# Designs tried in a protein design chat: VH-VL binders against Probable nicotinate-nucleotide adenylyltransferase (nadD). Part 30

Target 1, 199 residues: Probable nicotinate-nucleotide adenylyltransferase (nadD), of Chloroherpeton thalassium (b3qyz5)
Amino acid sequence: MKKIALFGGSFDPPHYGHFALCTLTRELFSPEKIILSISKNPLKGSANAPEAHQLAMAKLMAEELGKTGPVFEVSDWELRRAGFSYTIETLRHFHAIEPNAELLLCIGEDNYQIFEKWKAYQEILQLAHLVVFARSGTQGEQQSSRIIPPERYTWVQLDLPLSSSDLRREIAEGQDWQAKMPSSIAAHIAAHRLYQNEK
Below, E stands for the ipSAE of ESMFold2; O stands for the ipSAE of OpenDDE; V2 stands for 0.75 times the mean of E and O plus 0.25 times the DockQ between their complexes.

## First folded at step 14 (VH-VL; framework fv_fasinumab)

Design X4 (from W3 with heavy chain S100R; at its last look DockQ between E and O 0.80; V2 from the best seeds 0.74)
Fold by ESMFold2, look of step 14:
Structure X4 (fold): chain C 199 residues (1-199), chain A 120 residues (1-120), chain B 107 residues (1-107)
Amino acid sequence: as target 1 above (199 residues)
Amino acid sequence: QVQLVQSGAEVKKPGASVKVSCKVSGYTLTELSIHWVRQAPGKGLEWMGGFEPEWGETIYAQKFQGRVTMTEDTSTDTAYMELTSLRSEDTAVYYCATGRGSWPYYFDYWGQGTLVTVSS
Amino acid sequence: DIQMTQSPSSLSASAGDRVTITCRASQGIDRYLGWYQQKPGKAPKRLIYDASSLQSGVPSRFSGSGSGTEFTLTISSLQPEDLASYYCLQYDSYPFTFGQGTKVEIK
């Protein structure tokens, strides 16, 4: 049966941690598509890139990943909706487009820990299989596995020492950031002066 | 049993600020998602803002944006709501509210309410 | 913002009467609506969630129905202790919004 993997996020900016997650997902699950779904952020301020640039950088990420196989695509569906988007709404959208596909929802361990607090989480489990990315040595699966049935998720350990929040701060402060992402994305950030403090 | 115990009544002058506390007992604060609701005397309920666990951030009603700050101290299991630049129309009972367990947890546990009076 | 319009704003009924309160949303909110009871001088109490699911410990004379934009709270046989104000709340999207309230008085 066809598998479609979903990565939600702002990708603000993308970095090699995102690349590692996407590459590992392709190798572990062999999905027909991996969709990078760009999220609205209701608290967006001057420290974030405008949505058009987030979309542009996500497309650059998909191009770089696609060099070894064209399964990556970007969705701006959440960005074009009125109001805020919950994950359940994104899943309903992709389920309606691909009703015969198995949806794989890729989330971090922190979100797994509080998954039962997500809007309509039981319907999410009906629509998708969770792929949970966790760092080595965490206690997360032990504490939360009884709430989410084990057949509804796959636990994947991967140590990723990068975050977009740290990168936004590092760019604003002039720290070494270019090596943490592909050069095409670094060039885009520099050319448009994204994440810079005004003098 | 979850209990939400709020700080006592406050009397303030226009232009002042107030900070209302909401202490969680029976659960830890990290297990809950605290929201704040107010009610002017003889009036209906008005949602002010709350923590959205899916985003890990606090969302404020636009009416209060810039005047309200909601914070949490997990070491004391206490949530706070601070409202600045008080006006007479801010006279209200302020409630913290939440629920335990899974969505939709809105709002099966409520604090007792804190009356804030803003008068000349 | 999603506006929630309750009707009636107040009503007076006898013990044993069937009471109906309606809440209309300015746009579709699926089933994401709760009903709350607030007795004088007390904090609100949730009666109904997801439009029709009864909160545990709430008497079965309370029921909810509806989806989309039209919702109803029904009290099948009004009791003296049901004297309260009743509110709907939509939690489909931020900002969460309450209806204006319905004050129920016992004749």
Scores: ipSAE 0.647, ipTM 0.835, lowest interface PAE 1.4, mean pLDDT 88
Fold by OpenDDE, look of step 14:
Structure X4 (fold): chain C 199 residues (1-199), chain A 120 residues (1-120), chain B 107 residues (1-107)
Amino acid sequence: as target 1 above (199 residues)
Amino acid sequence: QVQLVQSGAEVKKPGASVKVSCKVSGYTLTELSIHWVRQAPGKGLEWMGGFEPEWGETIYAQKFQGRVTMTEDTSTDTAYMELTSLRSEDTAVYYCATGRGSWPYYFDYWGQGTLVTVSS
Amino acid sequence: DIQMTQSPSSLSASAGDRVTITCRASQGIDRYLGWYQQKPGKAPKRLIYDASSLQSGVPSRFSGSGSGTEFTLTISSLQPEDLASYYCLQYDSYPFTFGQGTKVEIK
């Protein structure tokens, strides 16, 4: 069966941690394609990049990843919708487009731990197989969710020390951050002076 | 079970600010999603904003954006709602509300309400 | 935003009567609707969630039905203690929105 992996989030900015997740997903599941679904930012006055730039950087990420693997797509479906989108809505959308594909929903351990608080989480489990990325040193697998059947998720151990939040701070403070992402993305951030502190 | 205890009634002048507290017990604040709802005298319920776990962010009603701030002190298990630039129409009982367990969890626990009166 | 139109705004009925309150959403909200009871001077209390699920501890005379855009709260046999205002709430999407409310009086 055709597999499609979905990564949701802001990727704001993308970094090599995201690349590692995508690369590992490719190796483990051999999906036909990986879709980066860009979510809206609910906080207007945040230190986040404008949505247009988030989308641009995601496309650069997809381009870089595409050099070594299957097709990466960036979806702006959530950005084009009125209001904010829940994951179930995103899954319904892609299921409608690819009804014969097995959807792989890629999430972090933090979200896995609160999965029962997600909108229509039961339906999510019906529409997608969860790929849960856990950080090294955690006991997440031993503390598995009681609400997620074992056959509905795959636990993947991966140490990811990078975070977009930290990068935004580092960029604002003028620290050394460029090496934590592809040069194309770093160049975009620099060219457009993203993540600078407001005066 | 969850209990929400709010701060006492407030009387403010137009243009002033008010900060209402909501102390949580039974569960930790980190385990709950706090939302705020207000009700003007003799009127209906109005959602103001609250934390969305799936997004990990606080969402505000557009009507109050730029004028309301919702914060939390996890060390004291207390949630706060601050409303600035108060107007007479802000006179209302303000409620904190939350839920526990699995989706949907809105809102099976409520504070007792805090009356905020704005008058010159 | 999703508008919730609740009707009627008020009603008066006798004990033992069947009471029906309706809520209409401006767009489809699936089953993501709750019903709340608010007695005078008190905080609201959830009666129904997910359109038709009865909150624990709530009398069985309360029931909810509907999906999509049309929803109904029914009190099969009105009791004196049911004197209150009732509100529907959609939590399909932000901003969450309440109906205008229905004041239920007992004759």
Scores: ipSAE 0.797, ipTM 0.900, lowest interface PAE 0.6, mean pLDDT 93
ESMFold2 (binder alone), look of step 14: mean pLDDT 90; pTM 0.936

Design X5 (from W3 with light chain S93R; at its last look DockQ between E and O 0.85; V2 from the best seeds 0.79)
Fold by OpenDDE, fold request of step 15:
Structure X5 (fold): chain C 199 residues (1-199), chain A 120 residues (1-120), chain B 107 residues (1-107)
Amino acid sequence: as target 1 above (199 residues)
Amino acid sequence: QVQLVQSGAEVKKPGASVKVSCKVSGYTLTELSIHWVRQAPGKGLEWMGGFEPEWGETIYAQKFQGRVTMTEDTSTDTAYMELTSLRSEDTAVYYCATGSGSWPYYFDYWGQGTLVTVSS
Amino acid sequence: DIQMTQSPSSLSASAGDRVTITCRASQGIDRYLGWYQQKPGKAPKRLIYDASSLQSGVPSRFSGSGSGTEFTLTISSLQPEDLASYYCLQYDRYPFTFGQGTKVEIK
């Protein structure tokens, strides 16, 4: 059956941690394509990039990923909608477009642990197979929510120390950050002076 | 079960600010999503804002954006709602509300309410 | 925003009567609707969630029905302790919005 993997988030900024997640997902599941669904950013100011820049950087990320093999796409569907989007809405959208595809919803362990708090989480489990990425130092699968049947998720242990929040701080503080993402994205951040503290 | 205990009644002048507290017990604040709802005298319920776990963000009603700030102190398991530039129309009972179960948890538990009176 | 139109604004009925309150959404909200009871001087209490699911500890005389845009709260046999205001709440999307409320009086 045709598989489509979905990564939701702000990717603000994208970094090699995201890169690793996507390439590993491709290796493990051989999806026809991986979609980066860019979510709206509720934060306004210099701490976060404007939506236009988030989208631009995501596209750069997809382009970089494309150099490693097919197929990576960026979706701005959530950005074009009014307000924030629930994951169930995003899944319904892609299910409607690709009704014959198995959807793989890729999430972090932190979200996995609070999955029962997500809107219509039971329907999400019906529409998608969860791919859960767990970092080192976190509680293991044994601490997982019991509301998710074992056949509905795949646990992937992967230590990824990078975070977008840390990168935003490093950029603001003038630390070494450029090597933690593709040069094209770093150049974009530099050119537009993103993530700078307001004085 | 969850228990929410709010701070006492407040009397404020127009233009002033008020900060209402909501102390959580039974569960830790980090396990809960706190929302705030107010009710003017003799009127209905009005949602002000709250934390959405799925997005990891606090969402505010547009009506209050720029005047309201919702914060949390996890060390004391206390949530706060601060409303600035008070006006007479802000006179109301303010409630904190939450839920401890699976979605939907809106709203299993409520504070006792805090009366805020704004008058010159 | 989603507007919730609740009716009637008030009603008076006798103990044992069947009472019906209606809530209409300005757009489809699936089943993401709750019903709340608020007694005088008290905080609201959830009675129904997901349009028809009865909250634990709530008497079975309370029931909810509907989906999409039309919803109904029913009290099969009104009791004196049911004197209160009732509100519907949509939680399909932010901002969450309440109905205007229905004040139920007992004759």
Scores: ipSAE 0.892, ipTM 0.946, lowest interface PAE 0.5, mean pLDDT 94
Fold by ESMFold2, fold request of step 15:
Structure X5 (fold): chain C 199 residues (1-199), chain A 120 residues (1-120), chain B 107 residues (1-107)
Amino acid sequence: as target 1 above (199 residues)
Amino acid sequence: QVQLVQSGAEVKKPGASVKVSCKVSGYTLTELSIHWVRQAPGKGLEWMGGFEPEWGETIYAQKFQGRVTMTEDTSTDTAYMELTSLRSEDTAVYYCATGSGSWPYYFDYWGQGTLVTVSS
Amino acid sequence: DIQMTQSPSSLSASAGDRVTITCRASQGIDRYLGWYQQKPGKAPKRLIYDASSLQSGVPSRFSGSGSGTEFTLTISSLQPEDLASYYCLQYDRYPFTFGQGTKVEIK
């Protein structure tokens, strides 16, 4: 059955932690396509890259990942919409494009813990199988919400010490940040002076 | 059973600010998504804003953007709504509202309401 | 923003009457609409969620229907305790918006 994995995020900036999640998903599930869906947050401030640059960096990430197989794509569908996007709307979009594909929705443990608060979460579970990336193992899974049936998700333990928030701060402060991402992305950040403090 | 207990009525002059509290009991504040709704005398309900768990952001109605701030103090399980630059048109009963269940939890628990009167 | 147009704005009916209140959305909102009852001097109470799902503890004389842009709250046999204002709320997308309300009085 055709599998399509979905990663939502701002990728602001992308880093090797994102690469690890994407490569692990490719190896565990062998999806025909992995879509990097750029999240829109209208409340973003000056500490974030403009949306056009987030899209450009996500495309560089997909190019770097694709060197070992051309399964990675970027979607700007959420960016083209006004305001915030709910995950259910993104899933309906990809379901309409690929109605016979199994959608794998990749989320972090923190989002899993509050998943029942998400808009139309029951329909999300009908449209997609959750892939939950978590630092905790099965003990943490049992301490989380019990509303999600076990057949609707896969728990993947993975401890990744990188964050885009830390990187944005490190870039602004001139710390050693370039080694935490592929050189093409680092060059893009430098060439466009992204994440720099204004005077 | 969630209970929301709001602070008492207030009288303010135009240009002042008001901060209404909403203390949660029966649940912890972190388990809930608090929204604020107001009602001017003899008028209908008006949504002001609230916390959206899916985005981790507080969303404000455009009418109040720049004048309203909604905050939470987890140590006291108390949510706050602060409205600045008050006008007579801000005279209203202010409610906090939430729900303890899964989506859609809007809104099966309401505070008692706090009357804020703005007059010279 | 999604505008919610509620009708009628007020009505007066006798006990036992069937009462119908309509709420129309300016854009499709799927089923993501709730109905609220507010008795004089009290906070609102949710009656219906997801257009037609009855809140626990709400009498079965209340029912909701509709999807997309047109929604209806029905009280099959009006009771004296139903004297209240009734509001619809869309929660499909922010900002959330209430209808302007329907005041129900009992003759």
Scores: ipSAE 0.754, ipTM 0.873, lowest interface PAE 0.8, mean pLDDT 89
ESMFold2, look of step 14: ipSAE 0.712; ipTM 0.861
ESMFold2 (binder alone), look of step 14: mean pLDDT 89; pTM 0.928
OpenDDE, look of step 14: ipSAE 0.866; ipTM 0.934
ESMFold2, fold request of step 15: ipSAE 0.684, 0.660; ipTM 0.844, 0.824
ESMFold2 (binder alone), fold request of step 15: mean pLDDT 90, 90, 91; pTM 0.933, 0.935, 0.936
OpenDDE, fold request of step 15: ipSAE 0.889, 0.890; ipTM 0.945, 0.944
ESMFold2, look of step 15: ipSAE 0.659; ipTM 0.836
ESMFold2 (binder alone), look of step 15: mean pLDDT 90; pTM 0.934
OpenDDE, look of step 15: ipSAE 0.869; ipTM 0.935

Design X6 (from W3 with light chain G28D; at its last look DockQ between E and O 0.82; V2 from the best seeds 0.76)
Fold by ESMFold2, look of step 14:
Structure X6 (fold): chain C 199 residues (1-199), chain A 120 residues (1-120), chain B 107 residues (1-107)
Amino acid sequence: as target 1 above (199 residues)
Amino acid sequence: QVQLVQSGAEVKKPGASVKVSCKVSGYTLTELSIHWVRQAPGKGLEWMGGFEPEWGETIYAQKFQGRVTMTEDTSTDTAYMELTSLRSEDTAVYYCATGSGSWPYYFDYWGQGTLVTVSS
Amino acid sequence: DIQMTQSPSSLSASAGDRVTITCRASQDIDRYLGWYQQKPGKAPKRLIYDASSLQSGVPSRFSGSGSGTEFTLTISSLQPEDLASYYCLQYDSYPFTFGQGTKVEIK
């Protein structure tokens, strides 16, 4: 069956943690496509990159990942919509484009823990299989499995201590940030002086 | 099983601020998504803002942007709504509201309401 | 912002009457509409969610219908305890918006 994996996020900035997640997804599920769907951030402040730069960096990420196989795409569909977007709307969009594909929705453990609060979460489960990435030391799967049927998700343990929010702060403070992402993305950040105002 | 108990009525002068509390019991505050709704005397309901769990952020109605702050203290399971630069048109009953279940949870549990009167 | 236009603003009907209240949305909101009842001096109570789903514990004389831009709350046989104001709420998109309300009086 054709598989399409979806990663939602702001990629603000992308880092090797994102690369590891995408690479592991490719190896575990062999999807025909992995779509990096750029989400709107309704409360974006001066510590965040403008959306045009988020899109540019996501494209650099997809280009770097694509060197080992051309399965990566960037979608700006959520950015082009008026107002705020919910994941159910993104899934309906990709389901309409690929109605015969199995959609894999890739989320973090924190989102899994509150998944039942998401708009139309029951329809999300009908449209997609969840792939939940969890850091080491967590028992989150045991605590939340009562609501989400076991056949609708896959738990993937991955210990990656990198975050975009920490990176934004590290860039503003001039700490060692360039080694945490591919050089093309680091060069983009430096050339446009992104994240220089983080406390 | 959710219970929301709000602070008592307040009388304020124009230009002052008010902070209404909403104590949660039956659930912990972190399990809920608290929203605030007001109702001027003899008027309809008006949504002011609330927490969106999918985005992890509080969203405010544009009318109140810059004047309202909604916060939570998880150590006491209490939500707060603070409205600044009060005007007589802010005279209203202020409700906190939420649901104990999953989507759509808007709004099967409500606080009793807090009357805020703004007069000179 | 999505405007919710509710009609009528008030009505007076006899016990046993069929009552219909409508809400029109300024844009397509799919099924993401709730109906609320507010008795005098009380907080609102949810009757209907997702346009037509009846909240548990709500009498079956209440029903909702519609999708897209037009929605209806129906009380099939009005009872004395139904004296209240009724509001629709759209939750398709922020900011959430209520209709203006309908005051229902028993003759």
Scores: ipSAE 0.659, ipTM 0.825, lowest interface PAE 1.3, mean pLDDT 88
Fold by OpenDDE, look of step 14:
Structure X6 (fold): chain C 199 residues (1-199), chain A 120 residues (1-120), chain B 107 residues (1-107)
Amino acid sequence: as target 1 above (199 residues)
Amino acid sequence: QVQLVQSGAEVKKPGASVKVSCKVSGYTLTELSIHWVRQAPGKGLEWMGGFEPEWGETIYAQKFQGRVTMTEDTSTDTAYMELTSLRSEDTAVYYCATGSGSWPYYFDYWGQGTLVTVSS
Amino acid sequence: DIQMTQSPSSLSASAGDRVTITCRASQDIDRYLGWYQQKPGKAPKRLIYDASSLQSGVPSRFSGSGSGTEFTLTISSLQPEDLASYYCLQYDSYPFTFGQGTKVEIK
């Protein structure tokens, strides 16, 4: 069966942690394609990059990943919608356009732990197989959700020391951050002076 | 079960600010998503904002953006709602509300309400 | 924003009567609709969630129905203690929005 992996989030900015997740997903599941779905930022006054730049950086990420693997696509569907989108809505969208594909929803352990708080989480489990990425220092598998059937998720152990929030802070503070992402993305951030303090 | 206990009634002048507290018990604040709803005298319920776990962010009604701030002190399990630049039309009973179960959990627990009166 | 149009704004009925309150959404909200009861001087209390699921502890005379854009709260046999205002709430998308409310009086 055709498999499509879906990564949701802001990727703001993308970093090698995201690349590791995508690469591992490719190796484990051999999806036909991986879709990076860019979500809206609900906080207008945040230190986040403008949506246009988030989209641009995601495309650069997809381009870099595409050099070593299958097709990576960036979706701006959530960005084009009015208001904010829930994951169930995103899944419904992609299921509608790829009804014969098995959807793999890739999420972090943090989200997995609160999955029952997600809108229509039961329907999500019907539409997609969860791929849960857990940090090495956690025992998340032993503390798995009682709500998610074992056959509906795959636990993947992966140490991810990088975070976009930390990178935003490092960039704002003029720390050494460039090596934590592809040069193309770093160049984009530098060229457009993203994540700089306004005050 | 969850209990929400709010701070007492407030009387403010126009242009002032008010900060209402909502103390949580039964569960920790980190386990809950707190929302705020107000009700003007003799009027209906109006959603002001609240935390969305799926997004990990607090969402504000556009009507109050820039004038309302919702914060939490996890050490005391207390949620706060601050409203600035108060107007007479802000006179209302303000409620904190939440849910402890799986989605949908809106809103099976409510505070007792806090009357905020704005008058010159 | 999603508008919730609730009707009627008020009604008066006798004990034992069947009472129906309607909410209409400006767009399809699936089943993401709750009903709340608010007695005078008290905080609201959830009666129904997901359009038709009865909240624990709520009398069975309360029921909800509908999906999409049309929803109904029904009290099969109105009781004196049901004197209250009732509100629908959509939680399909932000901002969450309430209906205007229905004041139920007992004759």
Scores: ipSAE 0.830, ipTM 0.923, lowest interface PAE 0.6, mean pLDDT 93
ESMFold2 (binder alone), look of step 14: mean pLDDT 90; pTM 0.928

## First folded at step 15 (VH-VL; framework fv_fasinumab)

Design Y1 (from W3 with heavy chain E54S W55S W103S; at its last look DockQ between E and O 0.08; V2 from the best seeds 0.00; counts 0 for: pae E 14.6 > 2, placed apart)
Fold by ESMFold2, look of step 15:
Structure Y1 (fold): chain C 199 residues (1-199), chain A 120 residues (1-120), chain B 107 residues (1-107)
Amino acid sequence: as target 1 above (199 residues)
Amino acid sequence: QVQLVQSGAEVKKPGASVKVSCKVSGYTLTELSIHWVRQAPGKGLEWMGGFEPSSGETIYAQKFQGRVTMTEDTSTDTAYMELTSLRSEDTAVYYCATGSGSSPYYFDYWGQGTLVTVSS
Amino acid sequence: DIQMTQSPSSLSASAGDRVTITCRASQGIDRYLGWYQQKPGKAPKRLIYDASSLQSGVPSRFSGSGSGTEFTLTISSLQPEDLASYYCLQYDSYPFTFGQGTKVEIK
């Protein structure tokens, strides 16, 4: 059955942690397509890249990932909506485009822990299989939930301590940041002076 | 091609209500996000409200809050805007507008407009 | 509410002139600004979306620029059929707000 994986995020900037998540998903599930869905960051400040650059860097990320695996695509559908998108609306959108595909929704452990608070979370479970990435060792390889049937999610342990927030600070301070991402993305950041302190 | 056809012009007295219809064709209403925009004679465009698909709620501009109701009937593919307690300053052409598919906030398609005149 | 301050409110120019219209947002709206043209007696038509992207079928003499809080619509060579009112619209957040409009007349 055709599988399509969905990764949401602002990718601000992308880093090898994002690459590891995408690569592991490809290895574990063999999806025909992985969609990088660029989301609006409600906590965006002056230290964040403009959304046009976030989109450009996500496209570079998809290009780099695509060299070694299935086709990666970038979606700006969430960015074009007024206000903020709920995940259920994103899933309905991609389900309408690909009605014969199984959708894999890739989320972090912190979001899994509050999943029952998501709008229409029961419909999300009908439309998609959750892939939960956890860095913490506190809950082990498999985590059961009272609310989510075990057949509706897969728990994946991946301990790779990279964060876009730390990277933004490291770039602003001139620390060693370029090795944490592919050179094409690092070149884009440098060429456009992204994440620099304004003078 | 989306087509939006609105109900005809209306004349109302102050204090009355008006309900303008907007029938869609070429798409189903559930694939669209209908918004309402008005224009007083000789004045600019004013957004009144519209359906937000991410929340499933209708959002109204504050100045119309409590006087306007926007509804949709998916069985007839018709959207409605009702404005109550009409005053002379509500005299305007009322438009429905929408985008399509993945661009619900790009007003690509507009109804022909409905003139509502409020006079004693 | 995000206030959109559009200027000028009206202008009169000759055919062939370069015309610019400016909108300023009271807070950052990134690229989420559209430009609409309304000819007399007609519904508005979208010219520009996402600040600078030209709608299909719109003449290339129209262009948009800007991001954040300052945006400009340019008509590089004004034509007689460009007699209209022009409006910016922000759609970054609710409530959506139009600028006050610019009436363009040809001498």
Scores: ipSAE 0.000, ipTM 0.463, lowest interface PAE 14.6, mean pLDDT 83
Fold by OpenDDE, look of step 15:
Structure Y1 (fold): chain C 199 residues (1-199), chain A 120 residues (1-120), chain B 107 residues (1-107)
Amino acid sequence: as target 1 above (199 residues)
Amino acid sequence: QVQLVQSGAEVKKPGASVKVSCKVSGYTLTELSIHWVRQAPGKGLEWMGGFEPSSGETIYAQKFQGRVTMTEDTSTDTAYMELTSLRSEDTAVYYCATGSGSSPYYFDYWGQGTLVTVSS
Amino acid sequence: DIQMTQSPSSLSASAGDRVTITCRASQGIDRYLGWYQQKPGKAPKRLIYDASSLQSGVPSRFSGSGSGTEFTLTISSLQPEDLASYYCLQYDSYPFTFGQGTKVEIK
């Protein structure tokens, strides 16, 4: 069965943690492609990059990932929509265009733990198989959800310390952050002076 | 584009519960973040709580925690706000509100309001 | 919590007058502030969002300014139909909070 893996988020900025998640997903599930769906960011704050730059950096991310093997795509479908898009809408969209593909929704453990709070989480479980990346401090594969059937998710043990939030702070503070992402993305951030506290 | 239609007025006794509905049209409920705001007679607007899309959590004002529950039925595109242990001070018009576009926090769409009267 | 202090609580002005309503945040909220108009018996209507962005369809006599902690709603030329209560709302962080409101009466 054709598989398509979906990563949703702002990737603001992308970092090697994201790369690890994507490449591991490729190895474990052999999807036909991995789609980075750039979501609208409802978060407040001047620390975030403009959407245009988020998209640009995501494309750079996909390009870098592409150097390691097929196939990575960036979707700006959520950005082009008039309204805010929840994950269920994204899944409906991709299901409509790929009705015969098994959708793999890749999420972190944090989201897994509160999955019942997601809009239409039951429908999400019908449309996609969850790939949950869990941190080392948890029960790993022994961790189960009371609301998510075992056959609807795969537990993947992967502890990644990097976060975009921390990177934004590091960039703003002038710390050493460049090594935590591909040079192309770092160059983009530098060239456009992203994540600077200029207010 | 977005229309919010709320349930009708309610009269309750102290200690009772009330559940106000807010039906969404134009957009699906899964495309919106519903928030609730109330207004006591002759008083100002008071934010009660709402859905935060970035975390997937329903966030309540501290004042109402433990007494308010906000839920959604995506199959009917209806949001609900239930308030328990009603007091006379809960007498107010209750509004559901939502934003559109990239930010769900603008509250540019409002329901018509639901009057809840709490009296012995 | 962020407190929004709105002033004045009420004002009376004549048609054509310039009206100014202020809202002060207890801490910096950048530009995450909206202004709402509420006419008697009606739901609030958004006039301004992100401190200074005019809502589509709102007359140009309404304007918003400010950032950080000080914000202002201005009606350049008050019209009879502007009789209403006005509220500021911060949506910088939870809990969202409204100002106390300003009742605008027309002489």
Scores: ipSAE 0.197, ipTM 0.723, lowest interface PAE 2.0, mean pLDDT 91
ESMFold2 (binder alone), look of step 15: mean pLDDT 90; pTM 0.932

